# VHH binders against o26223, part 20

Target 1, 191 residues: o26223
Amino acid sequence: MKLLWTSQHIKVTVHIDGKVSKMDVLEAIKTRRSIRKYQDREVPEELIDKILDAAMCGPSAVDERPWHFIVVRNREMLEKIPEVHPYGAMVKDAPVAIIVCCDSSLEKIPGFWVQDCSIASQNILLAAHSLGLGAVWTGVYPLEDRVEGIRRLFSIPEHVIPFSVIPLGYPAENPGTRDLFDPDRIHLEKW

## First folded at step 1 (VHH)

Design p52 (framework vhh_8pnl_2)
Fold by ESMFold2-Fast, scan of step 1:
Structure p52 (fold): chain B 191 residues (1-191), chain A 119 residues (1-119)
Amino acid sequence: as target 1 above (191 residues)
Amino acid sequence: QGQLVESGGGLVQPGGSLRLSCADAGRIFSINTMAWYRQAPGKERELVARITYGGSTNYADFVKGRFTISRDNAKSTLYLQMNSLKPEDTAMYYCARSQWYTGAPLDYWGQGTRVTVSA
């Protein structure tokens, strides 16, 4: 059965009461940290929806937007990720993970999908942080063993390339913020 | 894999009431936005009502004031209380996990529960 309705055809009004992030964009960028310890508390789907919406808002080379996302909540599947990703041990303890993928059939400009998927991954991290969640980018591409391990584990077709695995949840650690501004990396008018 | 199962439909006269239920024992239900959708013969499926894990609700204009969506997270059960039923409410009713901001369904559609409003 094909569903023939979209967001443009939904006739609803929304009254949302609840918490919204009071963090401005600059604060979110400066205070985001990699979080690898999570509370035993599930993340509501509406927050995942907001995060994925933000991921898809990134700029993309020639507007190719090759990204696809797999949302993993199944405990057994999350526990298998460290078997194919040696630095993904924290994923087994996360309530949810997002796998950022490139559908190569959507690629218009060869090679730029890596930049596109990097932008999507960073937007996931920033959006999660702004919503009170913690997340970490665990690298998959370009490490061939990890790419093939993740592909096999999640039945990803050959034309799709898994790029990153991003576990997320309510943070159970607070590493504090970093001051990384280095004026020696800024050159005026010439090198 | 677990699936959502709808129940509570039936035949009722205009102005009557029905209470629909949707049950799943899975943990995934407990934290997801849940929704009721309906499809009348020859028409597209449409969103009726949705509810977040925390209990925030949203209703289609055509059911506001008549229908109430609620959930019991401990029992992984979703409900739709339908009052002042009209012939136009006649449809197959489905529950599903839903995206909060779009209202798009995320899960496989179950068999549904049939509601018929007729004199």
Scores: ipSAE 0.000, ipTM 0.131, lowest interface PAE 17.9, mean pLDDT 82

Design p53 (framework vhh_8pnl_2)
Fold by ESMFold2-Fast, scan of step 1:
Structure p53 (fold): chain B 191 residues (1-191), chain A 119 residues (1-119)
Amino acid sequence: as target 1 above (191 residues)
Amino acid sequence: QGQLVESGGGLVQPGGSLRLSCADAGRIFSINTMAWYRQAPGKERELVARITYGGSTNYADFVKGRFTISRDNAKSTLYLQMNSLKPEDTAMYYCAAHLSYGPTFYDYWGQGTRVTVSA
């Protein structure tokens, strides 16, 4: 249940009956894994909406927020992605994929859109994980053959650049956790 | 800030062969479309051959069947194998990497390597 309430000049939404979070941010970051096997089960639109909301919350250079998203649920279209993306074989087996794009007309400083779209892509992966879904980032930009293949397949205009293809679904695999902390990569005061 | 450096040019007799190389010291451009251009005395710079990251190639009609463009992505190196060379192939040969960000293209060029075909 959600209640909309205004207090201390701030509008707040109150979540009741423990409907706030079961996984904190650090846990989500530390336990997220690339998932390439999915259950034959549809992902509700409400979860996709939450994931895309999170994707748009990333920082962007000069607040340009150049990202656009294509949500692909059509099986025939998902099956064509591996033809233009050789490392995207798992996409054909996913119930849905999100294509992260940059609208270059929104670009204020050349080149920083790559960082913006990377942030949006990572937020998609983290949000999916926090909601019980699995996902994997498959790279499109800067590989020109993949960029043009995806552009042609989804009728993307020339001023829009496909950046990544992220298939997602309920996970059908459970990769073990990894300890990735490496103190040798941390330098105090100087290199 | 990637730097392209061509090598392999020289003097060769008609019917001879040369292999040009282009090293990408910055390595960033190895993931983009790369090309060889040439500029002969008294002519404008013209495209000789293009190769995409995936290996798809396009050739100018005047070199089809004689020249072969290839790339080694692991070494960030572009090649042009030139066979059956003719006097009209005499030119400065330039390596180019094409980097795109939306409608904005950033082209990076090498300084060129000279090919002379004469007796």
Scores: ipSAE 0.000, ipTM 0.124, lowest interface PAE 16.5, mean pLDDT 81

Design p6 (framework vhh_8pnl_2)
Fold by ESMFold2-Fast, scan of step 1:
Structure p6 (fold): chain B 191 residues (1-191), chain A 118 residues (1-118)
Amino acid sequence: as target 1 above (191 residues)
Amino acid sequence: QGQLVESGGGLVQPGGSLRLSCADAGSIFSIYAMAWYRQAPGKERELVARITSGGSTNYADFVKGRFTISRDNAKSTLYLQMNSLKPEDTAMYYCAAYDESGWYLDSWGQGTRVTVSA
C-alpha cells in the first residue's frame, strides 16, 4: 500500500533545535565521524526530509539518479535488521534508518549505480552531521546474503538492489575529529 | 578465513619500542584489508591502525606519528611498529581482517599483550 506509505512520509514543519551549530562544507567533511550510539530521542521528519533532499542532489552517471530510499522508524523492523546484517547490531538501537536502494530499471550505464548510490550514502552522512545528527554506513551490496535478507525483510522488488543501511540519530558518543591528510599520497605531474 | 596469530607483545618501559606481527596461516587469498585493534581492561576494543591490500594506511589520532602499520602480502603477515610507547598504550592488541567489502571485520586473532611500565 504505497498510498498509505506516502502519507506516513508527508513533510511536517518543525522548529529545529537552536543548539545546532552552523557548519560549512569543508568542516562537515573533515569532522564527520561514524556514530553507532544514539540518544533515546526521535529525529524530526523535517530533518529526514532535508537529508533525503541532500542525498538526491549528488551527481550520477549520465544523470541516471537510480536511487530510492526506504525510511524505517518502526522499532520491530529495525530490530530485525541485525538478523540479516550480522554487523548491523547498532541499527536496532537507532531511532531511524535509511535504506539506500538502486532501481536497476533507471540504470543507463552498467555498473555506475554503485558509484551513484555511494555518493547518495555519503551525502546522507554529511547532511546528518551538518544537522547535529550521527550516522553510520553499514554495507549491504555486494554481499549476496545481506542483499537478499534486506530485500525480503522490506519487500524490495527483484529489479531494486539494496545498497546500504544507514542508522541515524542524535549522537550518544563523541569519537573526536581525525586529521587524515597524507601528502605522501599526492603526486605532482607523474607518479 | 585464515588463522590469525599475533606475536611480539611484552613488557617495555615508557619511551620504548615493540614490533607486533600477525601471521595469517591461510592462503594467498587472505590478502584483505587488515587492522590492529587494542583493548585495555574494562574498556571497549578500539581501532589503532588499518591498512588496505595496496598499502594505504589510516591511524587513530592517539597513535599518529608513533605507530606504523605495514604488511608483507607475499608472507601474509601484518606488522605494527610501536615507538615512543606510553603507559596508556597498555592493552591486548588484536589483529583483524576485513571481509570482501572492506567495511566489516571477519576474522580476529587471539591477541598479544603489551604492557608499558617501568
Scores: ipSAE 0.000, ipTM 0.092, lowest interface PAE 19.9, mean pLDDT 82

Design p7 (framework vhh_8pnl_2)
Fold by ESMFold2-Fast, scan of step 1:
Structure p7 (fold): chain B 191 residues (1-191), chain A 118 residues (1-118)
Amino acid sequence: as target 1 above (191 residues)
Amino acid sequence: QGQLVESGGGLVQPGGSLRLSCADAGSIFSIYAMAWYRQAPGKERELVARITSGGSTNYADFVKGRFTISRDNAKSTLYLQMNSLKPEDTAMYYCATDEYLGYSFDYWGQGTRVTVSA
């Protein structure tokens, strides 16, 4: 008999710069939403640096870490992304976008770069949210027209695969939170 | 990884037409670029035409205006419509995944023979 199942709030305590700081990782994971509307306000480079540091901290198969990132702030370039990515219309309105790429020359185990770049993409979304920004993952790989369009637009070499385009900025919408916990998707001991 | 099977080849006179088909028995068809290659006797394989998952096409200069590549993702089938055939089009024609992303595997079929006499 289980009538209720609720999510819990967890805080992690870390020592930063000689001081004790608290980080609420579980709340960040649970409250992150895709944000597609942004304020007309610049994102400081310091915050982008923190986000990219977090992106590179993900686990990677055989520690191959094949990630490369393109940071796009140029308005003309951001406006061209919807031409090659039909569901990326919001990118033109963002102050900045990060393109997550895989350098295939760094791949040590075939096929795991997809998981690696997915982890990097999710870390960007979570880090942005934790810093008061909004972001959305727009899919590039495995849709070949989008991959080739983004490659051509940003002069990406053949051995590098554009994986996702993530616009980010200060949010101009608040979609609220969702409760997505589904106990029917949890199997104990066996299927 | 899927298996590709080509069909539709044959003997045709110069100026004639043939339609090649490539059927995919696996689940790779909808996500990969697909291509037709050919290999003439004593020569290396060369790209004839390519089509992306979204339908964008690319053709070798020697077939532009004569050949049309198309795909039916619901039927997992790739086509090559060949018009105004020339003796120099005589070759084995192969269906393959043609992926420029530096990580995929070539999935090649057995081929179908096209002979243009004259």
Scores: ipSAE 0.000, ipTM 0.101, lowest interface PAE 17.6, mean pLDDT 80

Design p8 (framework vhh_8pnl_2)
Fold by ESMFold2-Fast, scan of step 1:
Structure p8 (fold): chain B 191 residues (1-191), chain A 120 residues (1-120)
Amino acid sequence: as target 1 above (191 residues)
Amino acid sequence: QGQLVESGGGLVQPGGSLRLSCADAGSIFSIYAMAWYRQAPGKERELVARITSGGSTNYADFVKGRFTISRDNAKSTLYLQMNSLKPEDTAMYYCARDYGSDFYEGMDVWGQGTRVTVSA
């Protein structure tokens, strides 16, 4: 029925006890940006706990939940990540990084752990953004040299696969908003 | 100063050549990978060419053999030499700084861009 395929900003406002609550889900999704510059300011443990709780609430294939997380705050360890990850230069400047891992012994259906760990990674990015932090996903799997480098650096056993390295901190940049809605990518009933 | 400034666009006949420049005021230009993107009317921005800090290059299939990306670290300037131009190359051309992430929602495009028109 609708003729108009236009780029429009969707606004959702949630009220709790008659007041506007925290950033709504759609706003968080639409305004999250990859952040690669961080303030020299520590991230409270409470916020990391909230982010990891959100990561573990993602759906997983056959509820296998294969994810494990390494929280890295040690400056010496953060500074070594760029040596084994050529696109991880920003990690050395972050106050903390989360390494998302798959424990392959928890896998119930072959191959879906990649999607599971992708969901966990995205939840980390969204949760960080909703809490006033910035983060970026740096890829590890499926690049074998990076997988092996990260495994050695953090003493990760062979049955566990490092999937992504996500530095986080209070943002020291504001890249602004992008208009990404493309109605040409939406097909009704058929291609 | 956080802004990339593109220049060198213009009107050219099919088969002609243009050289685009991108000036980066950043004092550490030499450590970044850099890229050229383009956006044709009614289309999304697409990657044209990328160059690493070490000089390794990567090109989109539609420009291979015709375009050459290069950099001058002493001048903090990125270049795109465009040869054998086609009407399909008509677009606004943008340079972008590669933030050093394999997984990103796309590079931020800095600057106003430079317009390239290939007239049939």
Scores: ipSAE 0.015, ipTM 0.273, lowest interface PAE 6.6, mean pLDDT 83

Design p9 (framework vhh_8pnl_2)
Fold by ESMFold2-Fast, scan of step 1:
Structure p9 (fold): chain B 191 residues (1-191), chain A 117 residues (1-117)
Amino acid sequence: as target 1 above (191 residues)
Amino acid sequence: QGQLVESGGGLVQPGGSLRLSCADAGSIFSIYAMAWYRQAPGKERELVARITSGGSTNYADFVKGRFTISRDNAKSTLYLQMNSLKPEDTAMYYCAVDYYESGFDYWGQGTRVTVSA
């Protein structure tokens, strides 16, 4: 796979079936839903490049940026993921998946790579949504059997830890919106 | 779906009891929130009960006080104890795992509960 990077910022974020869409940050956050059903359509390389650029813009502890990404489009490989991830059945039906990994050799502060890779994973979900795609975070770390299963399947080195598998594609479902605001979880001035 | 196997359904008279089980072949059962759903003939699936990985429970109003959801992480099994069964409880019962966003997309094949005299 070859990624195409550009430093130019585009206010209009994606071309979708002859239309160009734009979504502000709050709208993206509030309307993003986990999508597990995908259309039988390929995702353009340009959109994956934009999503990965967004992933790498996340904050990281002491700016360690320990993330690496594997982009999987091979159908046979996608079909094998459910064998090592029991609740990743939807991955086989996605046109592409991104595996978020931590290179432990880049870690400056022990343990914070989990937060770093969580932030990168969330940026992938938000960026995908803003570009008209659907995605879902399927957990790998800290489940050791899943970590080792994904490592073996994708030839990941011992010093690299697979963190999440995020299938994505054009949505084939619309779960609707959720009202998640809960004022009981907000405490003023003290607990 | 694929790794969840429900059992324990059957035919019972009104007022009877059943205990449903859901066996999970997943690697670490205890990490996931789990739920029981049901689907009556000609109706959509509806949530019956939910239990978080930490053991907190939620119930649909129509089963409160009659049904109890529980889990045994050592056995990788989810349970639904159903008491005081009513004809309205007749449905196919499914277990499901919650995975990152309160979306239960992973269903077993289901177990049928029929409440009839």
Scores: ipSAE 0.005, ipTM 0.278, lowest interface PAE 10.4, mean pLDDT 83

Design q1 (framework vhh_7aqx_2)
Fold by ESMFold2-Fast, scan of step 1:
Structure q1 (fold): chain B 191 residues (1-191), chain A 123 residues (1-123)
Amino acid sequence: as target 1 above (191 residues)
Amino acid sequence: QVQLQESGGGLVQAGGSLRLSCTTSGRTFSSYAFSWFRQAPGEEREFVGAISWSGGSTDYADSVKGRFTISRDNAKNTFYLQMNSLKTEDTAVYYCAADEYGSYYDESEYDYWGQGTQVTVSS
């Protein structure tokens, strides 16, 4: 229940749950779209906390969980991202971005951190969508110029590898859903 | 079903070298990836190094890169941690761990752990 102040003398309880709309898992997966246009609205820290909690719940090779996250809200820093990421122009207009990183000192088996950070990135996208936000995955690794640009910009140490930059906010666009099911890509028993 | 046993720990002077061994019994050695972890008093367990089931890939914690080398000997069902240029900060109980590559995509932690072996580095 949401509580609003209508005046100094009156408190009104808004008779709504105060929760995000409920979306089942399959609906969330099927209706998530990349969102690159955002409303001029702040994203509450509580929602970022929920998104990062979901990101850390993904499966990880040998349970290494090498992911670290940088939350960027500073406008000047967001505006510098497009200078080091040519497909990150939308980041300057987002209220917040999450940088998904791999701490290589946490890696137990070489190379699987890419899959681990991919899982974390996808969970961020799905969690954001389920909470009424829009987001897009902009690739950093394995493009060395982007990796080094992001590392320098955010003072990331040499043992940590920036993997993706995910701007997010309340959507200012509403792309339609896609029908992507292709039975020709499913093989029974053998290729 | 795999059993792991560490050996080779002990007291060594700073700047010295020590080689830890982990012998395995039970299931097929060659299907496992192996890792070394350590835990100093009052600290969390930390990763030290890993070697893939094929032996083609190794990785190390930044604190030990260039000083420690992990290797395996499939004929002896044994894998090793060669520790060179030891520092007092390397003092810890060292554990070996094994995971079968076929289980990588289960959210299981390492399947099998050794009992640990103490390494003490004096100044």
Scores: ipSAE 0.000, ipTM 0.082, lowest interface PAE 20.7, mean pLDDT 80

Design q10 (framework vhh_7aqx_2)
Fold by ESMFold2-Fast, scan of step 1:
Structure q10 (fold): chain B 191 residues (1-191), chain A 123 residues (1-123)
Amino acid sequence: as target 1 above (191 residues)
Amino acid sequence: QVQLQESGGGLVQAGGSLRLSCTTSGFTFSDYAFSWFRQAPGEEREFVGAISGSGGSTDYADSVKGRFTISRDNAKNTFYLQMNSLKTEDTAVYYCAAGLPYWSLTPSEYDYWGQGTQVTVSS
């Protein structure tokens, strides 16, 4: 199936304790958790389109926007990802995964594509969470074995670098929130 | 000077086993991924299997999965193809290949090749 582009007006809602509420940006950032257990339930294409729209809205170095995305729904392909990614076992249980890639031909400043694709990956995680889905970032780059394996598995051309694999689905777990604020990491005016 | 040299080829009965070795010199062995390709008469070179520079990842052609195992010994600058349950269809000249930090299914992307070693599987 082809992606359905919806782009401009993403409505952010979340289901909390069976109730629908709007999740503001700060709440989404603070309550997002890595989700590795998914319901046996299909994710609508419209939600994937909204997530990818959000991914492409991230800032990039000199507006190079080097990202490309592979949407994987094929069960046999998802089941092969753990063979090339040791910590990707949960991917085979997800209804869908997004592979974030860098097209190096679009890179204007050497090396900044890593930051660009990191931003796109985080936007995918936040957008998924805001839409009531769970997701987890599984790292590919800069681990050469994982880059090689993902490249081969998905027929990714030489000039394109697989950066991350993000399985997502309706969450079958709720790990709760974390208290991560550490004022010792904040320095005023100088180190 | 970079060199790759295959050994271990020969004649074997169907159902038998062979272990191919590729001994390398002239470069830092641990920096490269290594692959095996094969070529039957009248055919193009086809991918058989690969191992990453770290040894943590391997890949195989569907026709050999479960029967062939690729491994490497960094201390000996050698990598191997253990071939079990051989079939007559496995008859080919086997080549080892290197030159990339990752592997490719495309022969033309490799910089360094061995001379090839003949494997003949008889019925």
Scores: ipSAE 0.000, ipTM 0.099, lowest interface PAE 19.8, mean pLDDT 83

Design q11 (framework vhh_7aqx_2)
Fold by ESMFold2-Fast, scan of step 1:
Structure q11 (fold): chain B 191 residues (1-191), chain A 122 residues (1-122)
Amino acid sequence: as target 1 above (191 residues)
Amino acid sequence: QVQLQESGGGLVQAGGSLRLSCTTSGFTFSDYAFSWFRQAPGEEREFVGAISGSGGSTDYADSVKGRFTISRDNAKNTFYLQMNSLKTEDTAVYYCAAKLFGYTLSESYDYWGQGTQVTVSS
C-alpha cells in the first residue's frame, strides 16, 4: 500500500498587496453565492482558462462530455443578452460571460446531457468563487424562447443547445453566506 | 495617457539577431497581455507572438517558432521580442500591442505602438 496525495487546494487571489488566500473545496462550496453586481474591472484570460478546465473535469454520463463553451467579452454582444433572457439583465454589466452548450452529436445516452451541463455550470461557479470572482447561473434550457434567442444571437448551430449563461467578474456586492443545512432532509438507513 | 513605444529595430544581415523592446505607460502593466505583430509592404498585418498577462503562457506564428522568443519584465513595464536566425522575409514594420484581459491569439487589441522598422538584408 502506498498513499499518494494528488489533491489541489484552490487559492483565492486577493488583489490587495498581492495577497493570496487558500480556500478548501468545502469552504468554496459553502461560501459560494450568486453574484449579480461586478466591479468595472476585467477578468484575466488565465482565470477563464482555469475555470473552463475545471468545468471540463466534471463527470458525464458514459463519459460523453457533450459540453462546449462560448466565452463572450464583447460589450455589444453582452448588452444584447437581456433582449432574449428576461432574468439576464446583469449580464450586460459583467466583463465576461460563459455560455455552456451541449453538442447533441456527442450525446451517447438520451437526456443525460442536462445533468452533464449542470455539473459543468456548477464547476464554473465554484471555480470562479475559489479564484476570487463572482458569478451567477442564468437558466436557458429548457425554456424554448431563451434557447432560440441565444442560438440566434451567437450563431449556434441547430445540433448545439445553449444550456446556461454565466456572467462573471470581480464581486461588487457581498451578500454574505447562508446556513442551508437542514437535518430534516436526511433520512438514516430508510426513508 | 496610454502609450506603447517600440525600440530596437534597424538593419541586420540574414542569419543575424535583433531584440525589440516595447515600453509601456499609462496602465497597470501586470494586468495586460502583450503581442507582437508585423506588416511587410503590400501585405496584411500578421501575428508574430504573444505572452499572457501572468507571463506563464506564450504562443508564436508557425513562421517564427524556434527563432523568436517573447518575454516580459513587469518591474520595467517592458516586453521584448528576441529575433534569431533572421531571414529576408522577416523584413517588416513590427508593432507591439496590449490587450486588457483579451485573448492573446486574436488581433483585437486595445492599444498599439507606432511600429519599428526591421530590415533584413541578404
Scores: ipSAE 0.000, ipTM 0.110, lowest interface PAE 18.6, mean pLDDT 83

Design q12 (framework vhh_7aqx_2)
Fold by ESMFold2-Fast, scan of step 1:
Structure q12 (fold): chain B 191 residues (1-191), chain A 123 residues (1-123)
Amino acid sequence: as target 1 above (191 residues)
Amino acid sequence: QVQLQESGGGLVQAGGSLRLSCTTSGFTFSDYAFSWFRQAPGEEREFVGAISGSGGSTDYADSVKGRFTISRDNAKNTFYLQMNSLKTEDTAVYYCAADLYFGPLTAYEYDYWGQGTQVTVSS
């Protein structure tokens, strides 16, 4: 007996620039891949707005919502990011990047801002994927050199912590799907 | 009214070449990514190649890499598939398609399709 799962029996319909795109939530989660190669094509402002709206809809500890976002479209600025983020080389080739930041003055519970900004980052990745874009989360925090480099490059105040840099664009690569389900990591009732 | 129309199909001997054209109307050509698909008898439609809206990115099925080239001409509202070193297994009806997105075919449906043009490669 084989159980073949098609997420299409549960549909999520998104209207984008008059087009109807269909991807159910489980399909979006399972098929999202890190995309590091982008078409030489501008991402419309309307799609960025939808992505950021989705980012801000994430849960946060005690509803502190400490996130701020910098949208970078300037080519010269994008080309400077790899100089302060060694594993962010792909950012210079992206049409746009979003920098996810935490305003520490909005933090109500110490330390939970990391989880809050992680949730916002993941929502950006899923929203981008659902809208036909590709993205990748490049880590900034907790690597002090990257945090300081990004802060200086974008004039980020000392009480604000850059968390991640997420380049986005229309994908120019098609990585295969992965089978990541591991039942050995599931414990029933007790360890 | 949106229209996509293929041309350039026909009968060709193995090892030969054909150039397919897809002429479009009824939308802003420069906003769209374009793809070619083919369907052999008894088979599903399969992806052949794609070109991004800017023309800066292309993608091809492994079976045609190095033999087929996709290109676009925004001034003529037309895009092309240059097919070289044709094999009998390239025999199929070829369809052009237009979409705002260049990406996963299972997640995103193409907005517009042509009627198809027959390519027959004889041995």
Scores: ipSAE 0.000, ipTM 0.104, lowest interface PAE 18.6, mean pLDDT 82

Design q13 (framework vhh_7aqx_2)
Fold by ESMFold2-Fast, scan of step 1:
Structure q13 (fold): chain B 191 residues (1-191), chain A 122 residues (1-122)
Amino acid sequence: as target 1 above (191 residues)
Amino acid sequence: QVQLQESGGGLVQAGGSLRLSCTTSGFTFSDYAFSWFRQAPGEEREFVGAISGSGGSTDYADSVKGRFTISRDNAKNTFYLQMNSLKTEDTAVYYCAAGPLIYSWTSAYTYWGQGTQVTVSS
């Protein structure tokens, strides 16, 4: 039998222009979509602060928390990102982008920083969605040309590795709905 | 069951006005935020305006600011888009949407109407 999904247990809590709506965490996870088109509208600094607070709350291997963040609002800098990141064309149209970085000097266990920075990136996407914003994860690591291009563009030290570029803003598109639950990918007790 | 139905579309000359209505049923109206979207042939669905749950904070696309006004009437389970100073570029199918967030149109849990045609002639 196929499992049927229902949305009847929806609840949301967000602050929008002083008003309150509420959202369940499962609803936030399931309804988040990649957004690549943004309104010509500034994102308040308070919302960026909330997003970054959420990003830093992710679990990390042996609590190493190797992440650092660059917040880019400068239009000329945003317009240069597509020159070093071919699949980041939408970044030039975003009001702001967050670059997630790893400070390798904070790494306690080799290799786990990739998972740590992935968790931080996903938390940025979920937090943005919960606040009424749209965002998309554009990959930097492990593509050496993109890593070095972003490093040079933002004067990032050699011991710091740029991991992802996440443009965000108020959404100007609706990509539609998805039902991704697949019971064939669930195995009980053994493969 | 949840249902949204648009009305008030039609043909209007440039510089004219139309008021669209979205009548809702099957949920508690006061718990939801409401939005209007439009889609011209061959284009993506575009955000037009939104109104929050209770208390009336609003948001608009830059292309319609100062010309369009969104409002809600909780007693009638209906929300509206007042369109003034219409331009030929406003020609599109207009959709109403309801969700728990002001920008819930990015989510799988947005309820949509069937759409109403607005045609602005020169």
Scores: ipSAE 0.000, ipTM 0.106, lowest interface PAE 18.8, mean pLDDT 81

